# Designs tried in a protein design chat: VH-VL binders against C2 domain-containing protein 3 (C2CD3). Part 33

Target 1, 169 residues: C2 domain-containing protein 3 (C2CD3), of Homo sapiens (Human) (q4ac94r1171to1339)
Amino acid sequence: SSGLLDVGLRYRRSPRTAEGVLAARTVSISVQIIRACGLQAAAKALAEREPALQFSATVGVNASVTTHLSFLPQGEQRRTHPVACSFCPEFSHHVEFTCNLVTQHCSGEACFLAELLEFAEVIFAVYHENTKSASDIISIESCKEYLLGVVKVPTKELLIKRSGITGWY
Short names: E, the ipSAE of ESMFold2; O, the ipSAE of ESMFold2 at other seeds; V2, 0.75 times the mean of E and O plus 0.25 times the DockQ between their complexes.

## First folded at step 14 (VH-VL)

Design u3 (from s3 with heavy chain S54E Y102D, light chain S30D; framework fv_ficlatuzumab; at its last look DockQ between E and O 0.03; V2 from the best seeds 0.00; counts 0 for: pae O 15.5 > 2, placed apart)
Fold by ESMFold2, look of step 14:
Formats: structure tokens, sequence, C-alpha cells
Structure u3 (fold): chain C 169 residues (1-169), chain A 122 residues (1-122), chain B 107 residues (1-107)
């Protein structure tokens, strides 16, 4: 998509000496959703197919962002509150995903978080959220959200960078 | 309707293992985490662990010291919890619970099974 | 481990009174708190998630508030069917932990 999303990813381990075959330690994957920009182009593209977006595409969208780790199910995603009427919203939102450093695969085999992170992604989805109006109350339409774009950030660099990953995507 | 179905009861002797089942229906099984929680008679709730069916990633409460093993069978939408080296203090009701919310944005437990009463005695 | 401490351990209220149940976390957990109702012999039922969001199908007399370490479940006008144990739970950091519960009775 044409928009950009300013995010930061970090991890933190709790130090621990190995004690046995299955030792549980936790790691926090910290995700910051700072801001977005360039959303007008995405909104205009959607408005060509979705008449309900024509006003928002000229004035500003009500943007929100979902965050999901690719090895977790969609039900584990987190969402920002919407920022009203902007093409360059500031979210300043922070979430923590707490992960076990070592886990047991469902077949019984041990799996390390590092193995998951090598090919995993943090997936950000940016939505526009409509709200009801007086005319919407007359119709049977409910609040609807529209996907403006998706950003996927590989997590493999968390394995080597202590300061994490930050920047525009 | 979304539901989680568990067997009503199990009786086991100390030192043995048990494998409890939880059959899910009415939703896309791989879109939600499955958690296991127990409640000893007259006591509070205790989280045992969770499994993420799509990737097989698990997290366990260290209190169970690797005695608990969570698995899933995607083809039957069934989650399993095996507890080994049973002790009398493992006597409790064991619940399965789905993680998530009505929009899939929270890890709160929004659907619970009815629980399986595990009795561990001589 | 994050300890969730509920207060009071039990209380008895008259019908129609406002009930406030408290849950305190041993460290900041943002808003990653849920509240459950558990009637005798039944499994828990989700009431509130993310500290203040009302679960679908839950009566609007229930509400949640708080952030960081101090969380509150409020029943604006208690009804006879609200007799139950109430549990808070954090999902900020593993292991997920529950409070010890608060037993609500009607006088």
Amino acid sequence: as target 1 above (169 residues)
Amino acid sequence: QVQLVQPGAEVKKPGTSVKLSCKASGYTFTNYAMHWVRQAPGQGLEWIGGIYPEGGYTNYNQKFKGRATLTVDKSTSTAYMELSSLRSEDTAVYYCARGGSDRGESRAFDIWGQGTLLTVSS
Amino acid sequence: DIVMTQSPDSLAMSLGERVTLNCKASQSIDSYVSWYQQKPGQSPKLLIYDASSLQSGVPDRFSGSGSATDFTLTISSVQAEDVADYHCQQYYSYPWTFGQGTKLEIK
C-alpha cells in the first residue's frame, strides 16, 4: 500500500542459567505503534469502490491498527483505539506479547522461540472505522471497518539487535 | 453456537497420568488459543497453560514443572491436556477455555467448557 | 509471577445496592485484566475484558474500570442472580494469574 507506519519492536529476556531439559523463561516482545502517514491515497483508492468512504477520503479517516504475531492465532491480536479524522494519525500505543523462550510443539518436540522468530512477522493492519450517523440509524447498516493497508515486519532481526527494530514501513 | 465440551469426570490413582479432552465447535478452531485452568474444591482458579493450535506454540505455568502437556488435533477440533505423576492435590475441576473476545482482540477467556472433575485417590 | 489480590474476600449486599469489587496487581499490567462470574457448580463466565470492555450478552449493570495496578468491577444495582464468586485475571505476563476471588451474597 502507499501509506507508512512508524513502529518499534523490542524484546526483553529474563536472565537464567540452564537448569534442565525443559526450563521455562519468558520473553516480552514489545510493540510500539507510534504513528502513520500517507493514508489519503489508500482511502481514495478504496472510495472508488466504496461510496461510504468518499467523505472520509477527502477529510480524514478514523484510523486504528491491529497487531498480530504470525505464529499466534488472529484471536491474540491487539488493536489501538481509533484516531479520528486524520491521514497522519498519532497512536502512541504500546503492547506486550509475552512469549515462552522454550515451548513444546504439539507433537511433543521442544521448540525455541528463536526458531519461530527466524521466519515470523509482526503483522499490522490499518483500518478506517465508520461510526453511525442519524441516516445510518434509519438504515439497517451497522458500524463498518475498511482495510486501508497491511504492513508485515520480519522478526528475525530481534535475534541479533538488542535495541530492537524501529522505523517506517 | 460456540461451545467447548469436556467429559464429566475421571478417577485416577496417584503416580499415573491422565489425558483430558476438550472438543470445540461453532468457530474456527485455529483462530483462537486454548487454555487450561483448574479449580481445586473450595479454591480459586489456577492457569495451567495455553496452546496456539495454528503454530503449536505452548506456554505453561512453571508450577506444574513440565508435568502438563498440551496438544491439539486440528482435524477434530479437539484440545488435550495430559497431566503426569498425579498427586492427591491434583484433585480438581479442569476447564478448557478459549482465549479471545467477540472481535478476537483480547486474550481474555470468553468461552469455557463445563469442566472435568479429576479425582486422584488411592 | 504477578499476584492479583482481590478485596473484599466476601461481602453481603442488599438488592439494588451498588457493589464495588477491587483487584490489585503486584505490578503494572496496563489494562490487561478480565473479570469472571462463577455461580456454584458452574464454569466461569466472562464479564469484562481489557479492564473496562463489557462482554457481549452481559447486563449493562456490570462495568469495569482501572488501569496499571488498581481495578474495579462495579454492579450498579445488584440483583438476586448476581450471587456468585467473582474473579479477576491478568493476561499481561506469563503465567496468567487469577485473584483469589470475592464471594458476593445477598442479605
Scores: ipSAE 0.011, ipTM 0.620, lowest interface PAE 8.7, mean pLDDT 81
Fold by ESMFold2 at other seeds, look of step 14:
Structure u3 (fold): chain C 169 residues (1-169), chain A 122 residues (1-122), chain B 107 residues (1-107)
Amino acid sequence: as target 1 above (169 residues)
Amino acid sequence: QVQLVQPGAEVKKPGTSVKLSCKASGYTFTNYAMHWVRQAPGQGLEWIGGIYPEGGYTNYNQKFKGRATLTVDKSTSTAYMELSSLRSEDTAVYYCARGGSDRGESRAFDIWGQGTLLTVSS
Amino acid sequence: DIVMTQSPDSLAMSLGERVTLNCKASQSIDSYVSWYQQKPGQSPKLLIYDASSLQSGVPDRFSGSGSATDFTLTISSVQAEDVADYHCQQYYSYPWTFGQGTKLEIK
């Protein structure tokens, strides 16, 4: 197994602006990156293919997680602070993505957002950064991060589960 | 009572178009998607497409893209499906079916019309 | 397109027997499966949604199970009124697709 990531997704709709008037609405998608586990197996597997990867087999990896929505550019991704020396890091990180996907006056953003969410994913990438020593700080290797795994969570359940999605992936 | 009412039958010649109707009652029309499904005699069910009445957003099965057009009239709570360039293989029962809403309800088709039998023959 | 394959194609059962109908998806679709009953000359009727949730007004003898690719509809004790075609459908990704159906008869 490559590991697991405990996340939460929530969709929040704005109230309508005025009785009987169609108007553009703002929608936010809340992403919570709570914790990960099983990173020892992922780090061991990657170390077999990547000789510059360094971690303590008894203490853990220096993990961080990036997240982005599949229909947004990669530059819109967000990142947790790294959690040092753990195979089961606790991130407790919260991100809000605000979506204004309205292209016409009478179009509801929920309708357009519904099409995007029907096929979209929230993408999480888990990285490790080598444990630094004095020698590593001097060299270019101290700037390198290593991809431990990728988790993709479909967003389409937000269309039918308005209270959100929580769980391990 | 929630219901979807369709006309019983239509007869058309190949190469023409048909516009089928589906009148909804007993629920808030704009809160639910409307889908169209057909069934040729003795065959299985085939999804044609769906429309969200608020905003008019549509999705089509690529098999029917270019021939099928879904529209709604919100003032009469009526959905329409127009099928152009009819062929004899379009002979089928055409159902409208209520689907998912933006309130997180299931996208399963929980209410079906009784169907319109379209016969395409010379 | 996700292909939904039902088995068996047809089935003849005695009253009171337990019936199991199968539906297999060509890829993982989590639990986004519904089951419909279609009696001769009638429109389909929703029985089960989200793989295992019983639709309101459907008798308790109907149940659904499965996840990922393999799904079942079970009738715990078949009745004469259960003579119908049964269809599974996925709503995981467009286009929505149905299985070819299973015909249930009483022998």
Scores: ipSAE 0.000, ipTM 0.480, lowest interface PAE 15.5, mean pLDDT 79
ESMFold2 (binder alone), look of step 14: mean pLDDT 92; pTM 0.948

Design u4 (from s3 with heavy chain S54E, light chain S30Y; framework fv_ficlatuzumab; at its last look DockQ between E and O 0.48; V2 from the best seeds 0.00; counts 0 for: pae E 4.6 > 2)
Fold by ESMFold2 at other seeds, look of step 14:
Structure u4 (fold): chain C 169 residues (1-169), chain A 122 residues (1-122), chain B 107 residues (1-107)
Amino acid sequence: as target 1 above (169 residues)
Amino acid sequence: QVQLVQPGAEVKKPGTSVKLSCKASGYTFTNYAMHWVRQAPGQGLEWIGGIYPEGGYTNYNQKFKGRATLTVDKSTSTAYMELSSLRSEDTAVYYCARGGSYRGESRAFDIWGQGTLLTVSS
Amino acid sequence: DIVMTQSPDSLAMSLGERVTLNCKASQSIYSYVSWYQQKPGQSPKLLIYDASSLQSGVPDRFSGSGSATDFTLTISSVQAEDVADYHCQQYYSYPWTFGQGTKLEIK
């Protein structure tokens, strides 16, 4: 089961409205989802248990990627548009997560952002999304997604590295 | 039928508080964020904040943090926005709007309530 | 905060004319833009999301284009029912922000 995802993570503080003060009220975590590769192998491995993937694992998947910051609620998750019929899709997708310096964890308790970043991850999930057939207008086809893989990238390096984190995972 | 239902109007005196309601129906309430947007007479739209019903996580426009409080009641599929220490400048129509799904696709506001006209005057 | 600036502030058009409304962001917001129509006394209605995707139930004379900082809503042939305020909104970074609106009238 193999696959790689090329991503980038960066942070930036929002300017404070008070003149001359460098304390930022919020920070942003910018996430790039650049491209993936190795999806045919991932799809074939999953197709051994999921017959619905058998055809797509041979001809090409309609890949999309979700991204989520582990200390934010699942509803902050973002998703690329699908890239049709490819095992090496290019997404070139950009997402920004806005975080307060003192933020509320999913449990509702207040936490400092630096404490969260020390142990947090950016989670990427790669899916195949089914495509409605244009030549099969009589049959009903439900859109369904199939998880091809999950990638988790620790965020602790953002505490010290101003240019961010980038690479294949 | 996906719907957000709000009361039509509220009249309040300065210095009091108000708790506006927004009842959702026709969809799984906990699968979408709920947002609040206001529009003063003759003015544009201003985002107040949003809440995720699962877990109660909130994001506020800092302009309103400290005065606005967003809550939900999952058992009745109802979102609430409480605004305290009312001033005449708070006179506006207050909308609830359904935001992005937990699936993570578009986060545009695809369903809006009809709005509640809040009038704050002596 | 990302500032969304709409132009023009208002315009009056003849029936059947092509209308172009503009919205500029103070920084790149990629394609995270929506457009809303608001008729007098009504709540906003979503027309366009993700810069160019047409919302279900919206007439196809409406279209959106643009990326990065410059976005356009186009009405290919204006109808009397299109008299409204039009708002753009960004949802790239909190806080979500709206443009000041453009008022469309028919001459």
Scores: ipSAE 0.297, ipTM 0.748, lowest interface PAE 4.6, mean pLDDT 83
Fold by ESMFold2, look of step 14:
Structure u4 (fold): chain C 169 residues (1-169), chain A 122 residues (1-122), chain B 107 residues (1-107)
Amino acid sequence: as target 1 above (169 residues)
Amino acid sequence: QVQLVQPGAEVKKPGTSVKLSCKASGYTFTNYAMHWVRQAPGQGLEWIGGIYPEGGYTNYNQKFKGRATLTVDKSTSTAYMELSSLRSEDTAVYYCARGGSYRGESRAFDIWGQGTLLTVSS
Amino acid sequence: DIVMTQSPDSLAMSLGERVTLNCKASQSIYSYVSWYQQKPGQSPKLLIYDASSLQSGVPDRFSGSGSATDFTLTISSVQAEDVADYHCQQYYSYPWTFGQGTKLEIK
């Protein structure tokens, strides 16, 4: 519903011979997660449903962001470290997804990367997570996170734009 | 409770192939990637590849250049690694390992099998 | 491929000493590093993930730190059961790679 995420996407081929084994050629999709803003509105909207978030919605959230490519398994996602107590966090994080030029769908069929990028998206999810204030009997099972928002950025422009895709979403 | 069970040992001749198994129990098999790692005697760990049982997506270490094939049988919660064109330098302990971490990413290896010792000798 | 270089190769410590093991990556891997303990004749055991997060069930005398290229595993007070090989691993980019290991012994 609200908030903005400042990201950048870039496409980079590995320096390899063009002739030969297609499965040995790789490309990289570089994803930058620069910063977010406007998270208070998202936190307040969520706090209407989740009363435990009322305090964070007034003072600041502990934001982190996951990112993944829609044609890769969910387990290939990456996550930033959380930025404490802010509605406008700066992440300055980047991720490199290494892809073969001929890659597989989840169904196992082979497909060229260009065909996948035509319909694919980079998916960003912004979370608030609890900060551990005391170490007494606190375990990983007590860590809770709440989804603040999701941003999806189509990858089709990477086929055209040599300098990549950047901006607020 | 959560565990990966592997056969203890295999002996093979050079030039043949082997198919190693790894039976998972105590968790939902399709929710985690399965990876294979080997360790030659007195040597470090070497990643061979990984497979996501849901959908069959695989990644391989190019050092094995098509000699390794990862598969799964979801009905038995069993992962397999086939290694072809065996050489004496393939003598090692072969581990299966579950990829998983606190934050749901399938990366760090939080559960390991006990390993299968593969001996390749004439 | 990203090369992970561990130091020292081996180390002998007295009980109760503080131990620091180092792992250096050939390029920035941010915090995508894990540490494993491998006792003789056993499979590896995860100690630390994401550079500094302690795996459930691991004693809190173990800790991890570092970012970008330089990472450390620290044992605050070494005990006899800590005799093992220790491996770092990066999971930033495929292929995933391990360091060569550090062997920890008691004097």
Scores: ipSAE 0.267, ipTM 0.733, lowest interface PAE 4.6, mean pLDDT 82
ESMFold2 (binder alone), look of step 14: mean pLDDT 92; pTM 0.949

## First folded at step 16 (VH-VL; framework fv_ficlatuzumab)

Design v1 (from s3 with heavy chain N59K K65Q; at its last look DockQ between E and O 0.51; V2 from the best seeds 0.00; counts 0 for: pae O 12.3 > 2, framework grips)
Fold by ESMFold2 at other seeds, look of step 16:
Structure v1 (fold): chain C 169 residues (1-169), chain A 122 residues (1-122), chain B 107 residues (1-107)
Amino acid sequence: as target 1 above (169 residues)
Amino acid sequence: QVQLVQPGAEVKKPGTSVKLSCKASGYTFTNYAMHWVRQAPGQGLEWIGGIYPSGGYTKYNQKFQGRATLTVDKSTSTAYMELSSLRSEDTAVYYCARGGSYRGESRAFDIWGQGTLLTVSS
Amino acid sequence: DIVMTQSPDSLAMSLGERVTLNCKASQSISSYVSWYQQKPGQSPKLLIYDASSLQSGVPDRFSGSGSATDFTLTISSVQAEDVADYHCQQYYSYPWTFGQGTKLEIK
């Protein structure tokens, strides 16, 4: 009925040294985007509204995934390379977000990373991307992408489970 | 010393809104999440949602999404829960409770207000 | 949503007896369970967090155990002031959910 996305999330602090502990206040959020499956249902549903997608809904989509932390600006999102012509793509991609333990809000107030992670989410968006042909290269405006689905994974467990979380979503 | 103070009771008619308050004292308000939990007469506890005062980030129980609104006033260390489109089924005691800190010690609710009894009756 | 099922629904005990209250989760939740005591007419009070850690100021006759899906709260020697409702709560995944409660009385 809809697609599934196999991902892993991990939380790591910078290696501790005597001087590094006092100065280094950087944390990495590691995101693994392993694979997706079952994308045909999403592609067919979208093709009902978008005639240009009828072929892709039959033979396979050119899937890519964007990854974004809900408390970071959209410009800090990351994107996999597309996997051509599949309803069960294998990405095997690793995305890393670098965060400070203490961050500033737009209001100027200091905010600890832990309070952001308590209520935040990692947001995955799965797209189908058009493949350009020789005839499409002449028409620059014919390149399009289509949203197949969105998956949101809460980050609160990263504060509790240091080994991380993984699974299908 | 650490306490959460709530008004004792409120009475409202169906279809109206209520804004419940919770005043914190004895600790740094912005270091801990604030949660809201209700208890209908003779029944169990139900989590409504939580807010982190420093950033204003919120999470709601889907049952209350669209009806409940959590806010804070950091200058007075006061949390608010507004519940709209009241029905008789919303008659309950509404608690505020202090939750997880930004240091990640625990997510349990270690300090509770005394609760506000909301009665929704025509 | 994760369902927390408590048993028994109620019980009556003699003073000094050992009491065991159970809480079962509908899926594995590791150790992310807390226990609350709610005396008649009062707000809940935290007893146990992270399944087995005793909250500061709580008498040591209270203890918690369990992991994954099966959790217990034990009162080693029940006292008259222990008359209350007892609630378990999971904080593994949203929404946070409570068990239906167990009512403890003295016979």
Scores: ipSAE 0.006, ipTM 0.500, lowest interface PAE 12.3, mean pLDDT 80
Fold by ESMFold2, look of step 16:
Structure v1 (fold): chain C 169 residues (1-169), chain A 122 residues (1-122), chain B 107 residues (1-107)
Amino acid sequence: as target 1 above (169 residues)
Amino acid sequence: QVQLVQPGAEVKKPGTSVKLSCKASGYTFTNYAMHWVRQAPGQGLEWIGGIYPSGGYTKYNQKFQGRATLTVDKSTSTAYMELSSLRSEDTAVYYCARGGSYRGESRAFDIWGQGTLLTVSS
Amino acid sequence: DIVMTQSPDSLAMSLGERVTLNCKASQSISSYVSWYQQKPGQSPKLLIYDASSLQSGVPDRFSGSGSATDFTLTISSVQAEDVADYHCQQYYSYPWTFGQGTKLEIK
């Protein structure tokens, strides 16, 4: 629902081999997760049906962000460290996804990165993570993360804007 | 010479399906997306969907989702568009058009077929 | 869906006149606009891509400009062979959409 995430995306090519051959060349897609804001509204909305969030919705969430590219395997997702007790966390987190310029799909056919980027998205998920007290008993609430929101940023502009994409989403 | 060749015309009854072809030549078929666009008589252009031949990835205009199916045959460099449950409103010229390459030059449709006139009537 | 609105719907020009055709997007689409020429009974032909880049083989009397929501196609000195329908198209977000077209005729 509510909330904003300040991110940056950039496309970078790996250096060529000494022979200049195109085979097995890689590129990097750089993802920066800079900061978020407005997380109180999201936390309050969830707290209406999740009583365990009432305290965090009042004082601040322990936010972390996962990110992945829609065309990479789900195991390639990355996560920031949590930022404790804030509705406007600063992450300043940088992720590099290394991608082949040409890749073979699970169907066995070659697939070019440019054609994937035309239809693909970078997906961000913002979570609240419970902090477990040393003296509390194990409960479902003390070990659980709660999804605060999802942001999807299309990658098609990376094919055109070599300086990258940045902004609030 | 880069070209896209389509059959000139097809006549079909309502409720049936049609599979239109688009033969590409003069370029590496798998390096470019193939799109389908239609134009009803006296009307504007309407994007149906696109496919990347190398991976078979498709994207459809939601208006055609469930009725249109885009496929390719890489061995013959041919793209196909199948449209099911035909109605008289589907009477139009159907174009294939090349666009979207990994080179990032343009997403615009730089090469068009001559179009196939599909007539749906009883 | 992003609506592309062209104006005028049609116009008739004298040979050698400067023609300006307009295309307005329902939201900002940066510069992801192309222009096509379609002569009667023919398929569309790409003229301009990325709002202002001239496609190879297109006469330099054609030019494009604009950004965000307002785009124009200009023909600096109209010729008899320019009689056609002209379409703008956005490729900023799916679905790709076209304007309704502008018909250009010679008086």
Scores: ipSAE 0.005, ipTM 0.490, lowest interface PAE 11.8, mean pLDDT 80
ESMFold2 (binder alone), look of step 16: mean pLDDT 92; pTM 0.950

Design v2 (from s3 with heavy chain G50I; at its last look DockQ between E and O 0.50; V2 from the best seeds 0.00; counts 0 for: pae O 5.4 > 2)
Fold by ESMFold2 at other seeds, look of step 16:
Order: structure tokens, then sequence, then C-alpha cells
Structure v2 (fold): chain C 169 residues (1-169), chain A 122 residues (1-122), chain B 107 residues (1-107)
């Protein structure tokens, strides 16, 4: 009910020869983070519990987006640079996740990808990164970030869509 | 209710291989990652690798120099760890442990098997 | 590889005392740390996950804190059944790694 992300998902295989049932495979999942909108409603809702956000909820947030694949560790997540003072930021950001897979059966690469993509998700988290203040610097505090929203996009449609998945979420 | 069942012991000679099993019950096997961890007598814990049963995604600790292979049998909810070219230094208790959901939930090891003692000696 | 260094290596405490165990990561790992208790001859048991979240069924005298590189496990009032080895573990990036452990004993 608050905010939307415009994203694109695609996958690509690396050319590698099969060695057997346990042979490793390499796939790349390409994620585009194009833009967001409607962030003011999210910022206002959060500002009700976080007074430090009242100014940003009025004038614009410094938005950044993290991207994570559900089966990879959190250390593999990626983050955009923040887009300053906007409720409709344009990120135009591309990330690529390279994944090594092992097959359990001799049914082909598309089969084990189907099982993985059927249940996996791409997880986007949208943050506001507070602008540092003289008071915060004097107190030796780190910059604060605030979670505006989370979007989870199932990857199963990649099994059906030749050119990938694009749209607002 | 949720449990991971492992055989108690295995004895092997150096240079051979072993395939250890871990039978899962009480939960949806394909929704959680499975990890393997070993502990030599009187020593700390050492992570061997992870497998997600759906899709067969794996990652291994390089310390095993490609000797470890993780597999699953989804029809029996059983995970396997094969260790080849056994050495006396591989003598340890080998645990399977359930990780978090592959859909971004907590990844701590919340359920452990009781471990299989592997003894490698001539 | 991320090295997890625990301190102290061992610790002897009187019943009812407060215990603080430390775990330091060789790089920032946010809050992706878990703590395990392992009694002799048993499998590890999860106590704390995500640095500070208490696992179901664990007594509330156990708590965790920390972020980035420095993490602690605290037992507010040590009891006899707390005699065990304690391990920290990071799950920020592969390979997953454990600290060398801290042995807790009662004087």
Amino acid sequence: as target 1 above (169 residues)
Amino acid sequence: QVQLVQPGAEVKKPGTSVKLSCKASGYTFTNYAMHWVRQAPGQGLEWIGIIYPSGGYTNYNQKFKGRATLTVDKSTSTAYMELSSLRSEDTAVYYCARGGSYRGESRAFDIWGQGTLLTVSS
Amino acid sequence: DIVMTQSPDSLAMSLGERVTLNCKASQSISSYVSWYQQKPGQSPKLLIYDASSLQSGVPDRFSGSGSATDFTLTISSVQAEDVADYHCQQYYSYPWTFGQGTKLEIK
C-alpha cells in the first residue's frame, strides 16, 4: 500500500560442458533497479514512530535499494547509491548475481533451474539514508538508515517469459 | 517433532571414501538448506558445505580441496555427504544441520543431527 | 575467509555471576552471527541468532549483542547446567566459519 519499484529480471547461462550428474553449472541472474515512486507515504508512516524522519517525509528521502537473492548469503547483497531528496528516485542500476549450481539428476540444466526458480525470490529493500548533521558528527554517530519498504519478486515467471520479467511491484 | 537422524559411527581405511546420510523428518525437506559440519575430537567446529534440496544449489568450504560432495534424495528426505580420499585427519564427528529457509529467513542452524563418528585408521 | 576469534578461551565462574563471552570478526558482518551451546558428547544447540535474537526454548538469562565486528554473549546469572563450550558463527558470506570456542566451567 506504499510505494512501488520498477524492476527487471533476466537470466543467462554461461557456456560450460557437463561432466556428469554432479557437474557444476554457472548461471547469471541480472537485476535492473530502474526507479521507485510513492515513497512519501512510506516516509510519512515511518515518521509517525521516528521523529528524525519528519523533515525527509516532507521534502524528500535519500533512497537506496538493496537487492538480495533468497538462496544466497546476505553478504552477496548489492546496494545502489542513494538518490537524494526525492519521493520518485531514478536509480538506473544494474546488478548481476553469478550462481554455481550442481545437478542431482541427468535431466538437463533447465530442469534444475526450474526447481530453483520455482521457489526463489529477489528481495528488494528500500532505505532512507539520513543526511548527517553537525550534532551527529560531534557525537561520533554513524549515519542512520531507515527501512521504507520491502518488495519480494518471485523468480518463477522467468521459466515462462523469454525476455525476462519487467514491471512495477 | 523436527529431527535429523544420522547413523552413529563409520570406520574406514585411508584412501577410501565414505557417504554419510542424514534423514530429515517433521518438516518440508525442500524448503530449508542443509549444512554439514565436522568436529575432530577435542576440536572446534568446521563447516563443510551447504545444499538447498530444490535445484541442488551447493557451496563448499575450499579446505576440503574438492573431496566433499553434497547430494540429496528428495523422495526420502535424505541428505548425503560424500568424502573421498580419506585421511586419518578426517577422523571426526560429522553433523548435518538445518539452515534457514532459502527464501530469506534466518540462516542459523536451528536443528542438528546427533552426528556420525567417522574413524579413519588402518 | 572471515575469521571469528573468541575470548576468553576458557572461563571459570561462580554460580550466579554474570558471564560475558566475546567474539570478534575479521571484517564487518553486520549482525549475521549465531551462538551455540555444546555440552560434552552432544550436538551444538542454537542460543542466539542474528546477533541478539533469542531462540525459542532458550532461558532468558542468555542474551546477545553487537554489530559489525564485535559481538557478545551474556549469561546474566550462571547456573550449573550452563557448563559447556560456546561457539560463535558467522553466516554473512561463504564459507561459514566458527570461532574456536570458549569453555565455561563452574569454580
Scores: ipSAE 0.192, ipTM 0.700, lowest interface PAE 5.4, mean pLDDT 82
Fold by ESMFold2, look of step 16:
Structure v2 (fold): chain C 169 residues (1-169), chain A 122 residues (1-122), chain B 107 residues (1-107)
Amino acid sequence: as target 1 above (169 residues)
Amino acid sequence: QVQLVQPGAEVKKPGTSVKLSCKASGYTFTNYAMHWVRQAPGQGLEWIGIIYPSGGYTNYNQKFKGRATLTVDKSTSTAYMELSSLRSEDTAVYYCARGGSYRGESRAFDIWGQGTLLTVSS
Amino acid sequence: DIVMTQSPDSLAMSLGERVTLNCKASQSISSYVSWYQQKPGQSPKLLIYDASSLQSGVPDRFSGSGSATDFTLTISSVQAEDVADYHCQQYYSYPWTFGQGTKLEIK
């Protein structure tokens, strides 16, 4: 009921270019974070509990988006640069998550991937953050970020749509 | 009631192998990662590895490379850890612990088994 | 490997005192830290995840804070049942690693 995120997901098997490869060693999930909208409602709701957000909830947020795959370590998380003062930011951000399958036989790769993608998700978290300024330096106040929302996109459709999936979530 | 049940103790000779079990109940076994952690007597906790039961993905602490093997039996909701070429230094309590779901929840270990004491001695 | 260093190694507190336990990571790990309580002869129990989120069923006297490299677990008013070893753990990147622990005792 608040905010939408326009994203795209694609699956790619990317064996190394070296000749003699008998089985794919690398699976890639490409994630595009295109844009968001409707962030004012989320910012206003949060400002009821966070007075520091009241100005941003009226004029625009400095949005950034983190993304990660549910089965990879949190350190694989990626983040867009912030888009200043907007409730409908355009990110046009692309990331690629590479997953190595450790198997000794090719026949298991597709089965492992099918089981994994059936239940896995790409998780997006939208934040508002303050950027440093000359006045912030002299105030000795820490820069803080605020979670505006979380979007989870199932990966199971990648097993069906070879061209990937895209849309608003 | 979510729980992980492990046998209480195992005794093995050096140079042999052991396969420890961890039976899960009270939740959908295939939706959560399973971790193995050990604790030598009087020592800290040491992560051994992770397995995602549904996808079969595993990752191991390099310290155990070639000696530890994580598997699951989805039909019985049971995770297994096999440790080969046992040494006296492998004497420890071995825990299984439930990690994060495939749905991107926090990956902290929210449910732990009671642990199996493995004693390796001649 | 990311080294998690806890301090102090041990401490003894009077009932009702405020306790602060520290955990330092060898590199920035954002907020991907959990804290566990382990009583003698028992398995660890999750207290705090994501640096500051309180696990369901854990008393309000426990709280966590910190980011990047420096993290703290605070017990606002320590009770007799809080006697335990406390472990921090990072889940930022493999291998997942634990601190060496802090032993909390009551005087």
Scores: ipSAE 0.185, ipTM 0.684, lowest interface PAE 5.4, mean pLDDT 82
ESMFold2 (binder alone), look of step 16: mean pLDDT 92; pTM 0.946

